# Ledger of designs, part 1: VH-VL binders against Protein RTF1 homolog (VIP5)

No score or structure here was measured in a lab: all are predicted.

Target 1, 136 residues: Protein RTF1 homolog (VIP5), of Arabidopsis thaliana (Mouse-ear cress) (q9c950r261to396)
Amino acid sequence: VPTFEDVKEVTIRRSKLAKWLMEPFFEELIVGCFVRVGIGRSKSGPIYRLCWVKNVDATDPDKTYKLENKTTHKYLNVVWGNETSAARWQMAMISDGHPLEEEYRQWIREVERTNGRMPTKQDISEKKEAIQRTNS
Unless a header shows other numbers, all headers, positions and changes below count from the first letter of the chain; Kabat numbers aren't used for antibody chains.
F is the ipSAE of ESMFold2-Fast. E and O are both the ipSAE of ESMFold2, at different seeds. Each is the mean of both directions, binder to target and target to binder. V2 is 0.75 times the mean of E and O plus 0.25 times the DockQ between their complexes.
Where letters were taken out, [cut] stands.
The coordinates of atoms that the task and the answers printed are left out; those that the model quotes come from them. Centres of patches stay.

## First folded at step 4 (VH-VL; framework fv_ixekizumab)

Design g1 (from e5 with heavy chain R105T)
Fold by ESMFold2-Fast, scan of step 4:
Structure g1 (fold): chain C 136 residues (1-136), chain A 123 residues (1-123), chain B 112 residues (1-112)
Amino acid sequence: as target 1 above (136 residues)
Amino acid sequence: QVQLVQSGAEVKKPGSSVKVSCKASGGTFSSYTIHWVRQAPGQGLEWMGVIIPILGTADYNQRFKGRVTITADESTSTAYMELSSLRSEDTAVYYCAREDYGDYTYYYGMDVWGQGTLVTVSS
Amino acid sequence: DIVMTQTPLSLSVTPGQPASISCRSSQSLLHSSGYNYLHWYLQKPGQSPQLLIYEVSNRFSGVPDRFSGSGSGTDFTLKISRVEAEDVGVYYCMQALQTPLTFGQGTKLEIK
């Protein structure tokens, strides 16, 4: 099971998505990473789920939206527990904050409950190296 | 594409309860939340609560605590708002409204509204 | 609860002239996620409310470019560059940062 720190290191914030949006490596880099998706709110504020990025969906160039100061037609297909939870999200809906430990625990529970895909330590290590390579 | 259709107007006695329905068509029902907002005659908008089907939970404005219940039936794509112990001050138009998560809509805004249901509470 | 205060409560505008509506929140609506949870709605006479602007400055689909939103912290503004007859109604700001969701009192826009 990946640790909270492992997941945190491969969780991509909205500002990084915006930064890498136009790069040729974007899709290859972001697939297999995590993003924080807003799903509601409480008296304490917004509620987030950690989701795994399955693929980038750029199939409809006419459907554009604003991401930071850029315009894009790229969406993320993400999963929370298993494939049945897959949903398409605008990158504008992704948090620019760091994941919380409670969000990590909720993600672990949901993946196990639904027999979803659990990333391996090798999956995480490879993504971490790719991200570090991009930042250098 | 998504449309919300509410049940018809009702006249109720003080102390009774009313259950208003909101049927969704188009889209995937579980991919969005349904809010309930009321408006007394000549007054502004007041948020009552929300049902979040993907979480299986409902949250309420505490001003209605113990009187309001919001439910959803995914098999019929219908949300319900039940308000009990009715008072004359509950006379209002009651709206359901969708807040979509992701895709070609946007998060955090109520983009599709029902036509409203007038509930009149009188003796 | 977060209190939303609108000014003015009513305004009358000659067609083609600009209009401006202010909305003030009792606390900042900017969250650590980077989102500003402030939306604007229009309720035309006899109709359900409709979404105009989401997250301070983004026009909803089909909303004319005459409408713009701006603001930071606790002070937000909705502007109509040139008012048209179809713009008549009551405008509401709403915070969606936390529950309960709260609306301003509403601003009634009338044509002279």
Scores: ipSAE 0.209, ipTM 0.700, lowest interface PAE 3.9, mean pLDDT 86

Design g10 (from e5 with heavy chain Y106L)
Fold by ESMFold2-Fast, scan of step 4:
Structure g10 (fold): chain C 136 residues (1-136), chain A 123 residues (1-123), chain B 112 residues (1-112)
Amino acid sequence: as target 1 above (136 residues)
Amino acid sequence: QVQLVQSGAEVKKPGSSVKVSCKASGGTFSSYTIHWVRQAPGQGLEWMGVIIPILGTADYNQRFKGRVTITADESTSTAYMELSSLRSEDTAVYYCAREDYGDYRLYYGMDVWGQGTLVTVSS
Amino acid sequence: DIVMTQTPLSLSVTPGQPASISCRSSQSLLHSSGYNYLHWYLQKPGQSPQLLIYEVSNRFSGVPDRFSGSGSGTDFTLKISRVEAEDVGVYYCMQALQTPLTFGQGTKLEIK
């Protein structure tokens, strides 16, 4: 099971999504990474879920929204347990903060509860390298 | 301050079903995970299942063999536990208990408990 | 299912003296992520259970400093440094590593 630090290193923040949005490597880079999806509010503030990025959905060019100072029709299909939890989200709903340890624990619980697929240490290492190459 | 208030005591005949309610006040209901735990007279605690309303998912102790169903109605901030095909061994106090899913500071830790509902199964 | 075993089943303590309760699991509660998913609850007479300690050693809000938890793997301990009259009740450990969640059989604490 990947550690909290492993997941933190392959969690992509909204500002990076906006920066890479138009690049030819965007989908290949982001698929298999994590994002923090805002899903509502609690008594303690905003609620976020750590989700694994399954693919980029650009199939509906008429459904546009603003992402920072850009306009896009690209959405992320993410999962937070198993395939039955797959959902499509605007990148504008992605957090620009680092994941919290509580969110990491919640993600592990959901994957195990739903008998979903846990990423391997190798999967995480490969994504970390790809992200580092892009940032250098 | 969050409070869970349960429905009143019930007396049921073997073979019938019972549906216990648990109404939450304070906080944001959809951010709660609601567990159901029972306690037979003079006995310990037994976990029955849980519902995560914000995800629409429930998980059950298979020991109840499909007899238990846990649901939630976010519009009324109320969770329900229905137990069917009642047996005399189901006589117990049934508790609902909250885990704060929104903050996720407790891994299945139940920090707020209802007052309990006594269900007596007798002929 | 993971079986949780508590010892002793009951103990009587003079006020001001320490108390210690043991909880053992049938398999390690150490998750591969490094966490031990074990919680402690107290049920006072005629009341609902209340959370005392979460994840082995963290005191829940409002729980007095005289309560502490320790342990790892399969062996866990709840300690009360100075027992007070308000501490009477039944103490339960619970494993949260996997469903179904399971509780120990309980330890009844009484005042001498």
Scores: ipSAE 0.045, ipTM 0.671, lowest interface PAE 6.7, mean pLDDT 86

Design g11 (from e5 with heavy chain Y107E)
Fold by ESMFold2-Fast, scan of step 4:
Structure g11 (fold): chain C 136 residues (1-136), chain A 123 residues (1-123), chain B 112 residues (1-112)
Amino acid sequence: as target 1 above (136 residues)
Amino acid sequence: QVQLVQSGAEVKKPGSSVKVSCKASGGTFSSYTIHWVRQAPGQGLEWMGVIIPILGTADYNQRFKGRVTITADESTSTAYMELSSLRSEDTAVYYCAREDYGDYRYEYGMDVWGQGTLVTVSS
Amino acid sequence: DIVMTQTPLSLSVTPGQPASISCRSSQSLLHSSGYNYLHWYLQKPGQSPQLLIYEVSNRFSGVPDRFSGSGSGTDFTLKISRVEAEDVGVYYCMQALQTPLTFGQGTKLEIK
């Protein structure tokens, strides 16, 4: 099972998504990473879910939205627990903050509850390296 | 297209409770949040709370603390708002409205509203 | 709680003329995401509210381009470049930054 620190290191913030949006490596880099998807609000502000990115959906160029100061029709297909939770999300809904331990615990709980697939240590290590190369 | 259909008008006595339903059709119910907003006759809009089905959690306007309960049944795509200890000032049209966080056609804000349910509290 | 204040509370406009509605929040609506969580709704007589503008300046599907929103932080404006008869109703701004979500008092737009 990946640790919280493992997941934190492969969680992509919205500002990085916006920065890398037009790069040729975007899809390859982002698939297999985690993102914090906004799903509601509380007194403390937005409520987020840690989701695992399965692919980038750019199939409908007419469905555009604002991401920072850019316009895009790219969406992320993400999974929270198992494949039945798969949904398309605007990158504008992705948090620009680091994941919280409670969000990590909720994600573990949901994957276990739904008998979903867990990323391997190898999956995580490969993404850590790719992200580090891009940030350097 | 996603639609929200609410239960019919009700007349209640002070001190009783009312439970209004909001049935959603279309889209993925677990990717919606359902808000409840009320409007007293001739007055503005007041937010009561929200249910987040994907988390199984609800958040409430503390002004209604202890009196409002919002629930959802994902199998029937129906949200409920129950308001107890009714007073004459609770006479209002009660609306449910969705906020979509996970669809190809995502839009911020409350983009689909129910038709409203008039609740009259009188003796 | 964040308090939302609208001005004016009522406005009468001749068709074809512009209209402008202001909305002020008691604290900044700018979130760490870089967005201001401010939306505008229109409630036509006898109807449910409908989403008009989301996140300050984005027109919702089907909303004519004569409607525009602007602003940041605590001061926001909704403009209608040329008012039509179908635009009659009450306009509400709403902050969605944190719970409880709060609305302005509403601005009633009437046609002369």
Scores: ipSAE 0.015, ipTM 0.590, lowest interface PAE 7.0, mean pLDDT 85

Design g17 (from e5 with heavy chain T33A T57I)
Fold by ESMFold2-Fast, scan of step 4:
Parts: structure tokens; sequence; C-alpha cells
Structure g17 (fold): chain C 136 residues (1-136), chain A 123 residues (1-123), chain B 112 residues (1-112)
């Protein structure tokens, strides 16, 4: 099972999504990475869950929204647990903070509970390398 | 489309407890949160708490400390709100409401509401 | 807790005239995502509340374009450009940035 540090290194923050949004490598790079999705709130503010990026959905050019200083119709299809939890999200709702260890533990628990697909350490390593090459 | 259907009106004695149900149709129960909001006669809206079924967590308005419990049964797509140690001032209409985090959602508003359950607390 | 204050608490409007309702929060509702978690609800007599405007300025499905929302941070406004008879009810603002979720006191809109 990937460690928290493994997942943290392949979790993409909102500022990076905005930076790479228009690049030809965007979808190939972020598919298989994690994003921190806002799903509710608490006394300390918004609650986030770690989700695995399945694909980018750009099928509806009329449904635009602002992502930082850019306008886009691209959405992320993300999975939390298994395919039954797949949902489409605006990248504007992705956190710009680092994931928390509790969020990682919740994600592990949900994947196991739902018999979802667990990424391999090899899958994670390949994504780490791709991200590092892009960041130079 | 999703609909929330609540259990019927109840008359309770002071000191007893009440458990109100909220059944979601459409089987999308794990994709949203269920909030509970009450309204005393002629008064405004007061948030009681929420359950996020997919996380198994509930959060409560501390004004109801130790008296309110919100649960969910994913197998029946039903949320419950139980309020104990009832007082006359708990007489109110109790609403359940959905907050969706699904496809194309970019708001955290309560977009689907149950019809309300009148709970009357009297001798 | 975040306190939400609405003004006025009631208003009577002749049909076709505009109406304006203010909502003020005790602290900023602006989240790092760039959104203000401020929503408006309408409760018509004898009915459940219904979502009218979400995230300050977005009309919910089926809401007429005579309704508009604006504001940022701590000061928000709901405007009805031309009030119609079917607009009667109590309007509530709600902050959704943190728990407990809190509502304004409500503004009762009546037709003269």
Amino acid sequence: as target 1 above (136 residues)
Amino acid sequence: QVQLVQSGAEVKKPGSSVKVSCKASGGTFSSYAIHWVRQAPGQGLEWMGVIIPILGIADYNQRFKGRVTITADESTSTAYMELSSLRSEDTAVYYCAREDYGDYRYYYGMDVWGQGTLVTVSS
Amino acid sequence: DIVMTQTPLSLSVTPGQPASISCRSSQSLLHSSGYNYLHWYLQKPGQSPQLLIYEVSNRFSGVPDRFSGSGSGTDFTLKISRVEAEDVGVYYCMQALQTPLTFGQGTKLEIK
C-alpha cells in the first residue's frame, strides 16, 4: 500500500493545476495523481478528502468557471474508494494545501471498505518522476 | 432526481426522546451530506447538525450538547436525527436537507429539503 | 460561531418595485478557493425552505433573473429588480464556511 509520503508527493495542489491547465501534457500528467477535494466543513473550516484522478472531462464547453486567473471548462473525474464514488469536480474546489495524514488514513480505509483499486508503489513512483521532470 | 421523505408528526412528553427519519430516493446516499435544521413556530431557521455518510462522521451544533445524535443507514438510504431530554421549547418543525458534492457541483448549498416533521412537546 | 445579521427584518413592496436585502457576517466568508460560502434561501408560507442563490451570486435552477446576489467578505446583498406576488415569503442568508452553519434572522417580504 502506498505510504502517506508517497501519496503526498503525487498530490497536486490547485496552484499547480492552474499553472499546467493549458499545457499539452496536462491530462497525461495529472491522471493517476491525487487531489484534495473540498466536501464539507467543520469548526476549523472546510473538510477535504483525498481522491485519485481518473480523467479530465472537457466535454461541455458551455460550463465554464474561474480557476485562479484563468477561465476553463475542464473538470476532474475523481475516485474516493471505488468507481461507485466517482464524481466530477471543478478544479477551483481543489485545495491549495498539503494533504493531512488523517485524510490519507481515511482514504486507505475507504478503498479497503469498498474493495477499490489500490495504486501500486510502482504507479506512484512513475508519477513522482513525471512530476519532478515537469517541475525541473 | 433526489427526494427526501421524512417520518410523520409526533407528540412527545417532556423528558422523552424523539427519532425522526429522512429517507433519500435514488440511491445516491454516499455522494452527499444530510443536514438537520429546525424551526420553532414563528421563528427562524436553526442548524442542528450534519452527517457525511461516506466519512462516517457527524458534527453537531454545540447548543444541543449531548442531546442530539445523527446517524445514517446506507443500506436503506435513511438518515436519522434523535433528540433526547425533550423540553417544551423543542417544539418545532424539523427538516432534513441534502448538500450535494457530485457532478458539476460548485456550491455547498442545501438544494433538496424534506417536507418537515412537526414535533410537539407537551404534557 | 459566525453571526449573520440581516436588514431589514421586514419590508412591504408594491408590485413591480425593487427590493433589497442586506446580510452581514461577523467574519469574512471568503475561502482560499476564491469563493464566498454565502447562500440565500426563500421560505414561502407553509413550505420548506428552498435554495435561491448559492455562493453569493449564482441563481439556482429555475430562479428568475429578476433575482441577483452580490457582495464579498462580510457584506452581501440580495436584490429583486421587480417584485411579484409570488416572491412573498421569508428570505434567509446562510454562511457555509464553517460549523455551526448559521442563518440570518430572516427578512419577511410582503406585498403592499
Scores: ipSAE 0.016, ipTM 0.624, lowest interface PAE 5.9, mean pLDDT 86

Design g18 (from e5 with heavy chain L55Y G56D)
Fold by ESMFold2-Fast, scan of step 4:
Structure g18 (fold): chain C 136 residues (1-136), chain A 123 residues (1-123), chain B 112 residues (1-112)
Amino acid sequence: as target 1 above (136 residues)
Amino acid sequence: QVQLVQSGAEVKKPGSSVKVSCKASGGTFSSYTIHWVRQAPGQGLEWMGVIIPIYDTADYNQRFKGRVTITADESTSTAYMELSSLRSEDTAVYYCAREDYGDYRYYYGMDVWGQGTLVTVSS
Amino acid sequence: DIVMTQTPLSLSVTPGQPASISCRSSQSLLHSSGYNYLHWYLQKPGQSPQLLIYEVSNRFSGVPDRFSGSGSGTDFTLKISRVEAEDVGVYYCMQALQTPLTFGQGTKLEIK
């Protein structure tokens, strides 16, 4: 089971998604990473859940939205527990904050409850290295 | 297509409690939140709270502090709203409404509403 | 709590004429994502509310293109370019930035 530290290091913030949006490596880099998806709000503002990115959906060029100062038709297909939770999200709904340990614990429980696929140590290690190379 | 069906009208005495149900059909229950909104006769809409099934947690309008409880049973795809210590001013139509997490077209919007449950509080 | 104020509270329109409803929030609804979390609902007589416009300007599925939403920050507008008989009801704006979710007082649209 990947640790909270492992997941935190492969969680991509909204500002990084916006920065890398137009790069040729975008799709390859982002798939297999985690994103913190806005799912609601509280008195203190938006509430997020930690999701695993399965692919980038760019198939409908007419479905554009604003991501910071850019316009895009790219969406993230993410999974929280298993394939039945698969959902398409605007990157504008992705948090620019760090993941919380409670979000990590909720994610672990949901993957186990739904008999979903858990990322391997190799999956995590490869993404850590790719992100590090891109930030260098 | 998701539909929400609520329990029938209730007549309650002051000081009692009422529990209204909201059964969802179609779609995946855990993929959305259920809000509760009430409307007193001839008045506007007032948000009461929401259940967030994936976090197994609820958030409430503090106006109803200590009197409202919202729960969900995923095995039956049913949400409940219980309001205690009823007063005559709680006479209203109570609505449940869905807000979808994953569909970008409906995020932050309550796109499917129940038919409403009239709760009348009188002696 | 965020206070939502609608004007006018009542509007009578001849069929085919335009209608405009204003909604003001007590604080900015602009989130760091660049979106304003402001939605419009219509409640037709005897019916449950229905979603018209989400996130300021996006028409919900099946909503005619004569409906449009605009605005940013604290000032928002719902416009109906040519009012039809089926548009009768009470229109509500709602902020969804933070809890408690709050509605405007409602604007009753009637046909003359």
Scores: ipSAE 0.018, ipTM 0.623, lowest interface PAE 6.3, mean pLDDT 86

Design g20 (from e5 with heavy chain H35S V50G)
Fold by ESMFold2-Fast, scan of step 4:
Structure g20 (fold): chain C 136 residues (1-136), chain A 123 residues (1-123), chain B 112 residues (1-112)
Amino acid sequence: as target 1 above (136 residues)
Amino acid sequence: QVQLVQSGAEVKKPGSSVKVSCKASGGTFSSYTISWVRQAPGQGLEWMGGIIPILGTADYNQRFKGRVTITADESTSTAYMELSSLRSEDTAVYYCAREDYGDYRYYYGMDVWGQGTLVTVSS
Amino acid sequence: DIVMTQTPLSLSVTPGQPASISCRSSQSLLHSSGYNYLHWYLQKPGQSPQLLIYEVSNRFSGVPDRFSGSGSGTDFTLKISRVEAEDVGVYYCMQALQTPLTFGQGTKLEIK
């Protein structure tokens, strides 16, 4: 099972999504990474879910939105537990904060509850290296 | 730019229900939170609840005892607020408002408001 | 529920003079992200509320720089350096840290 530190290191913040948005490596880089998706708020405050990025959805060029100071029609298809939870999200709803350990624990529980696919150590290692190369 | 256009004024009898619509035009709808806020004559603002259309997830101010239902139809970019078991004290202007998730933060405020819908409850 | 308390409830100001409105929350509005989820709205007579300042001190687009917000935790202030006729209306603070979202009772600003 990936550790919280493993997941944290391959979680992409909104500012990085905006920075890399127009790059030719964008989809290859972020698919298989995590993003912290804003899903609302509760009595305890704003709530986020750690989701695994499955692919970039750019199929509707007329559905544009603002991401930081850029305009885009690219959306992220992400999953929280398994493929049944797959949903399309604006990158504008992605947090620019670091993931919290409770969010990581919630993600583990949901993957296990739904018999979803857990990322391998190899998956995490490859994404960590790719992110480090891009940030260099 | 996004505009929120609400349905027209309604006069209802106690015990009935009212359903107010809020149509977004000129921009995106689905990933923003649409909140409903009411204002009784001469009084302040009271949050009733909100919905994130793409999730279908609604959150409510519990003081309405399950009388309020907020829904959204993404195909028509329209949010709805239905309030049942109406009382005279439900007489108010009902506003819908959009919350954008912004550049670096979550819920940076209700930046676009509808024009308001007056609901009068009288016998 | 978080209770928001505004003072004063009413304020009459001669044009060109400053105005100050206070807002206090029953508990801290500081989120773990470092932001205070407090916003200010202005409702002009006969109009919908409009966003004036978000997250304590950030002026919303088109808001004149004579408006400023400050504070943290439980104590927040909205200041107008030079009040103009178009500033008349009711000012509301709102906490957005947790549901239910709650507003202060409002401060009515009038011109003398």
Scores: ipSAE 0.016, ipTM 0.610, lowest interface PAE 7.0, mean pLDDT 85

Design g21 (from e5 with heavy chain H35S V50R)
Fold by ESMFold2-Fast, scan of step 4:
Structure g21 (fold): chain C 136 residues (1-136), chain A 123 residues (1-123), chain B 112 residues (1-112)
Amino acid sequence: as target 1 above (136 residues)
Amino acid sequence: QVQLVQSGAEVKKPGSSVKVSCKASGGTFSSYTISWVRQAPGQGLEWMGRIIPILGTADYNQRFKGRVTITADESTSTAYMELSSLRSEDTAVYYCAREDYGDYRYYYGMDVWGQGTLVTVSS
Amino acid sequence: DIVMTQTPLSLSVTPGQPASISCRSSQSLLHSSGYNYLHWYLQKPGQSPQLLIYEVSNRFSGVPDRFSGSGSGTDFTLKISRVEAEDVGVYYCMQALQTPLTFGQGTKLEIK
């Protein structure tokens, strides 16, 4: 089971999504990483879920929205728990903050409860290397 | 702090459909999962399915074989359970319940339950 | 589907005496991560079920110390050290390791 630090290192923040949006490697890099999806607000502030990125959905070029200072029709299909189900989200709804350990623990529990696929050590290592290469 | 309030009792004819509502108050609706559990008179508890609002997806107990549909309306913080092709055996109290993690260390299962909705199927 | 079996199906207890309810699962509820997804519920007459114990041994908020849960794998036990009148109802174990979520048949506790 990947540690919280492992997941944190392969969690992509909104500013990085905006930065890499137009790059030819975007989909290959982002798929298999985590994003922190905003699902609502409480008295304590925004509520987030750690979700695994299944694929990039660019099937409808007419459905555009703003991401930072760019316009895009790319959406993320994300999974929380079972990878056979995915929800389509605008990247504008992704957090620009680091994940919390509480969110990581909830994600683990949900994967277990729904018989979802847990990432392997190899999966995480490959994504960490790819992200580090793009930041260099 | 979170409360679940269900719609009132219904009497239905065999072959019809029933749609029960479950309105959440307190907390954030999309932050948890809503399960539906039924109980026939004098019998035990039977899980029907759940809706995961963040994903917009539902999981079902295959015993209901396409007869049950669970949906959620985020704007009204309301979950719905629709059961079609009703039979006398579907006479039961139907409960909605919240599935939640409490905090990062624990999964509570169903920690908050609605008051129940009696559905009677008779000719 | 995981089958949950409770014993006994009913018991009558004199106030102040202990009670014990067993729950067995048809397969292990221990996930490789170390968690057991086994929960206990109480349904008092005319009321909705209420959570008593989550993940085998943790008391839910407001649940008295006289309730305790134990077990691992396939064998689980709910104990009430000193039964009180307010404890009357039907007790259910539930597994949440996999769908469909399944409950035991229930154990009816009544006062003599």
Scores: ipSAE 0.029, ipTM 0.674, lowest interface PAE 7.5, mean pLDDT 86

Design g23 (from e5 with light chain Y35F L101Y)
Fold by ESMFold2-Fast, scan of step 4:
Structure g23 (fold): chain C 136 residues (1-136), chain A 123 residues (1-123), chain B 112 residues (1-112)
Amino acid sequence: as target 1 above (136 residues)
Amino acid sequence: QVQLVQSGAEVKKPGSSVKVSCKASGGTFSSYTIHWVRQAPGQGLEWMGVIIPILGTADYNQRFKGRVTITADESTSTAYMELSSLRSEDTAVYYCAREDYGDYRYYYGMDVWGQGTLVTVSS
Amino acid sequence: DIVMTQTPLSLSVTPGQPASISCRSSQSLLHSSGFNYLHWYLQKPGQSPQLLIYEVSNRFSGVPDRFSGSGSGTDFTLKISRVEAEDVGVYYCMQALQTPYTFGQGTKLEIK
């Protein structure tokens, strides 16, 4: 089971998605990372789910939206527990904040409840290295 | 393309309960939230609560604590608002409204509203 | 709860003249994500509310360009550059930063 710190290090914030959006390495970099998807609002502000990125969906060029100061038709296909939770999201709905420990615990519980796929040690290690190289 | 159609007007006695339905058509029901907003005659808009279908959770305005319950049935794309222990002050038009926080349209406001349901509470 | 205060509560405008409505929040509506969760709605007589402007300054689909919104933090403004008869109704600002969502008192726009 990856630790909270492991997940935190491979969680991509919205500003980084916007920065890397047009780079040739974009899809390869973000697939297998985590993003915080906005799913509602509470008294404490926006509510987020930690989701695992499966792929980038750019198949419909007519479905554009704003991401920061850019316009894009790229969406993220993500899972929260298992494949039945798979959903397509605008990157504009991704948080620019760090994941919270409670969100990490909710994600672990949902993956276990639904018999979903858990990231391997190698999955996490590879993403940490790729992110570190890109940020250097 | 999403439309919200509410159930018809109701006349209720004080102390009873009312359950208003809001049926959505078009779009993916789980990709948005359904809010309930009421308006007493000649008054402003008052937010009652929201159901978040993707989480299966609801959040309420504490002014209605213990009296309001909002539910959703994803299989029928229908949200419900039940208000119990009705008082004459609950006489109002009750609206459901969609808030899309993701997907195609990129709207964070309540962009689609039902036609409203008049609930009259009288002895 | 966040309190939303609108001024004026009513205004009468000669057709073709501009109108301006102010909305103040009791705390900043600017989230760490960079968005201001402030929306404007219009309720025409006998109708459901309709979205005019979302996230401060974005016009909803079908809303004429004579409507514009501006502001940040705690002070927001809705402007109509040239008021037409179809604009009569009550205008509401609403914050969606946190629950409960709260509306201003409403501003009734009348034609002189």
Scores: ipSAE 0.015, ipTM 0.586, lowest interface PAE 7.7, mean pLDDT 85

Design g24 (from e5 with light chain L97T T99F)
Fold by ESMFold2-Fast, scan of step 4:
Structure g24 (fold): chain C 136 residues (1-136), chain A 123 residues (1-123), chain B 112 residues (1-112)
Amino acid sequence: as target 1 above (136 residues)
Amino acid sequence: QVQLVQSGAEVKKPGSSVKVSCKASGGTFSSYTIHWVRQAPGQGLEWMGVIIPILGTADYNQRFKGRVTITADESTSTAYMELSSLRSEDTAVYYCAREDYGDYRYYYGMDVWGQGTLVTVSS
Amino acid sequence: DIVMTQTPLSLSVTPGQPASISCRSSQSLLHSSGYNYLHWYLQKPGQSPQLLIYEVSNRFSGVPDRFSGSGSGTDFTLKISRVEAEDVGVYYCMQATQFPLTFGQGTKLEIK
């Protein structure tokens, strides 16, 4: 089971999605990473879920939206738990904040409870290295 | 404080379908999941499935052989459970119940329940 | 599916006396985090189920301290230190460690 630090290092913030949006490596880099999806609000503030990116959906060029200072028709299909939790999201709805350990614990629990696929430490390590190469 | 209010009792013929609603009030609908549990007269509780309203996706108990569908409309804070190809054995009280994911410290189980909807299937 | 077995299926208790209900799972409920997702519910006559105990031993809000839960792995117990009239109903354990969620058969508690 990947640690919180492992997951944190492969969680992509909204500003990074915007930065890499037009790059030829975008889909290959982002698939298999995590994004922090806003799902509501509690008495303690906004509530987020750590979701795994299954694929990028760019099939409808007419459905555009603003992401930072760019316009895009790219969406993320994200999973929380297992494949039945897959949902199509605008990248504009992704957090630009750091993931919290509580969000990591909730994600672990839902993957295990729903018999979802848990990424290996090696899968995470490979994504971490790819992200670091891109930031260099 | 969240309250769940369900639609009224229904009488259906075998082979038809029924769609039960569950309206949430008092809290943030998208901050929790909604489960559906049924209870045949004089029998125990049986889990049917769950929906994550903000994602619009659901998981089901496989014993219903694909005839159950759970949906949610976040704009009206209402979850629905549709059961098709009804049999007399589907006669039961159907409950919706909330599982709160807003508190990451604990997994509370189903802490708020609807009042139940009696569905009678007779031939 | 994980099968949940409750014993006894029925018990009658004189007011003020203790009651104990057991719940056994066919597989371990232990999650890698160290928690067992085992919850206890009470269904009073003519009413919806209500949450009593979550994650084995935590009393839900408003539940009196005479209710306690314990156990781990495959064996769990709900205890009422001194039964009162409002405790009558059917008690259910439920596992949430793995889908599908499953309940025990229920234990009916009656006053003598």
Scores: ipSAE 0.039, ipTM 0.683, lowest interface PAE 5.9, mean pLDDT 86

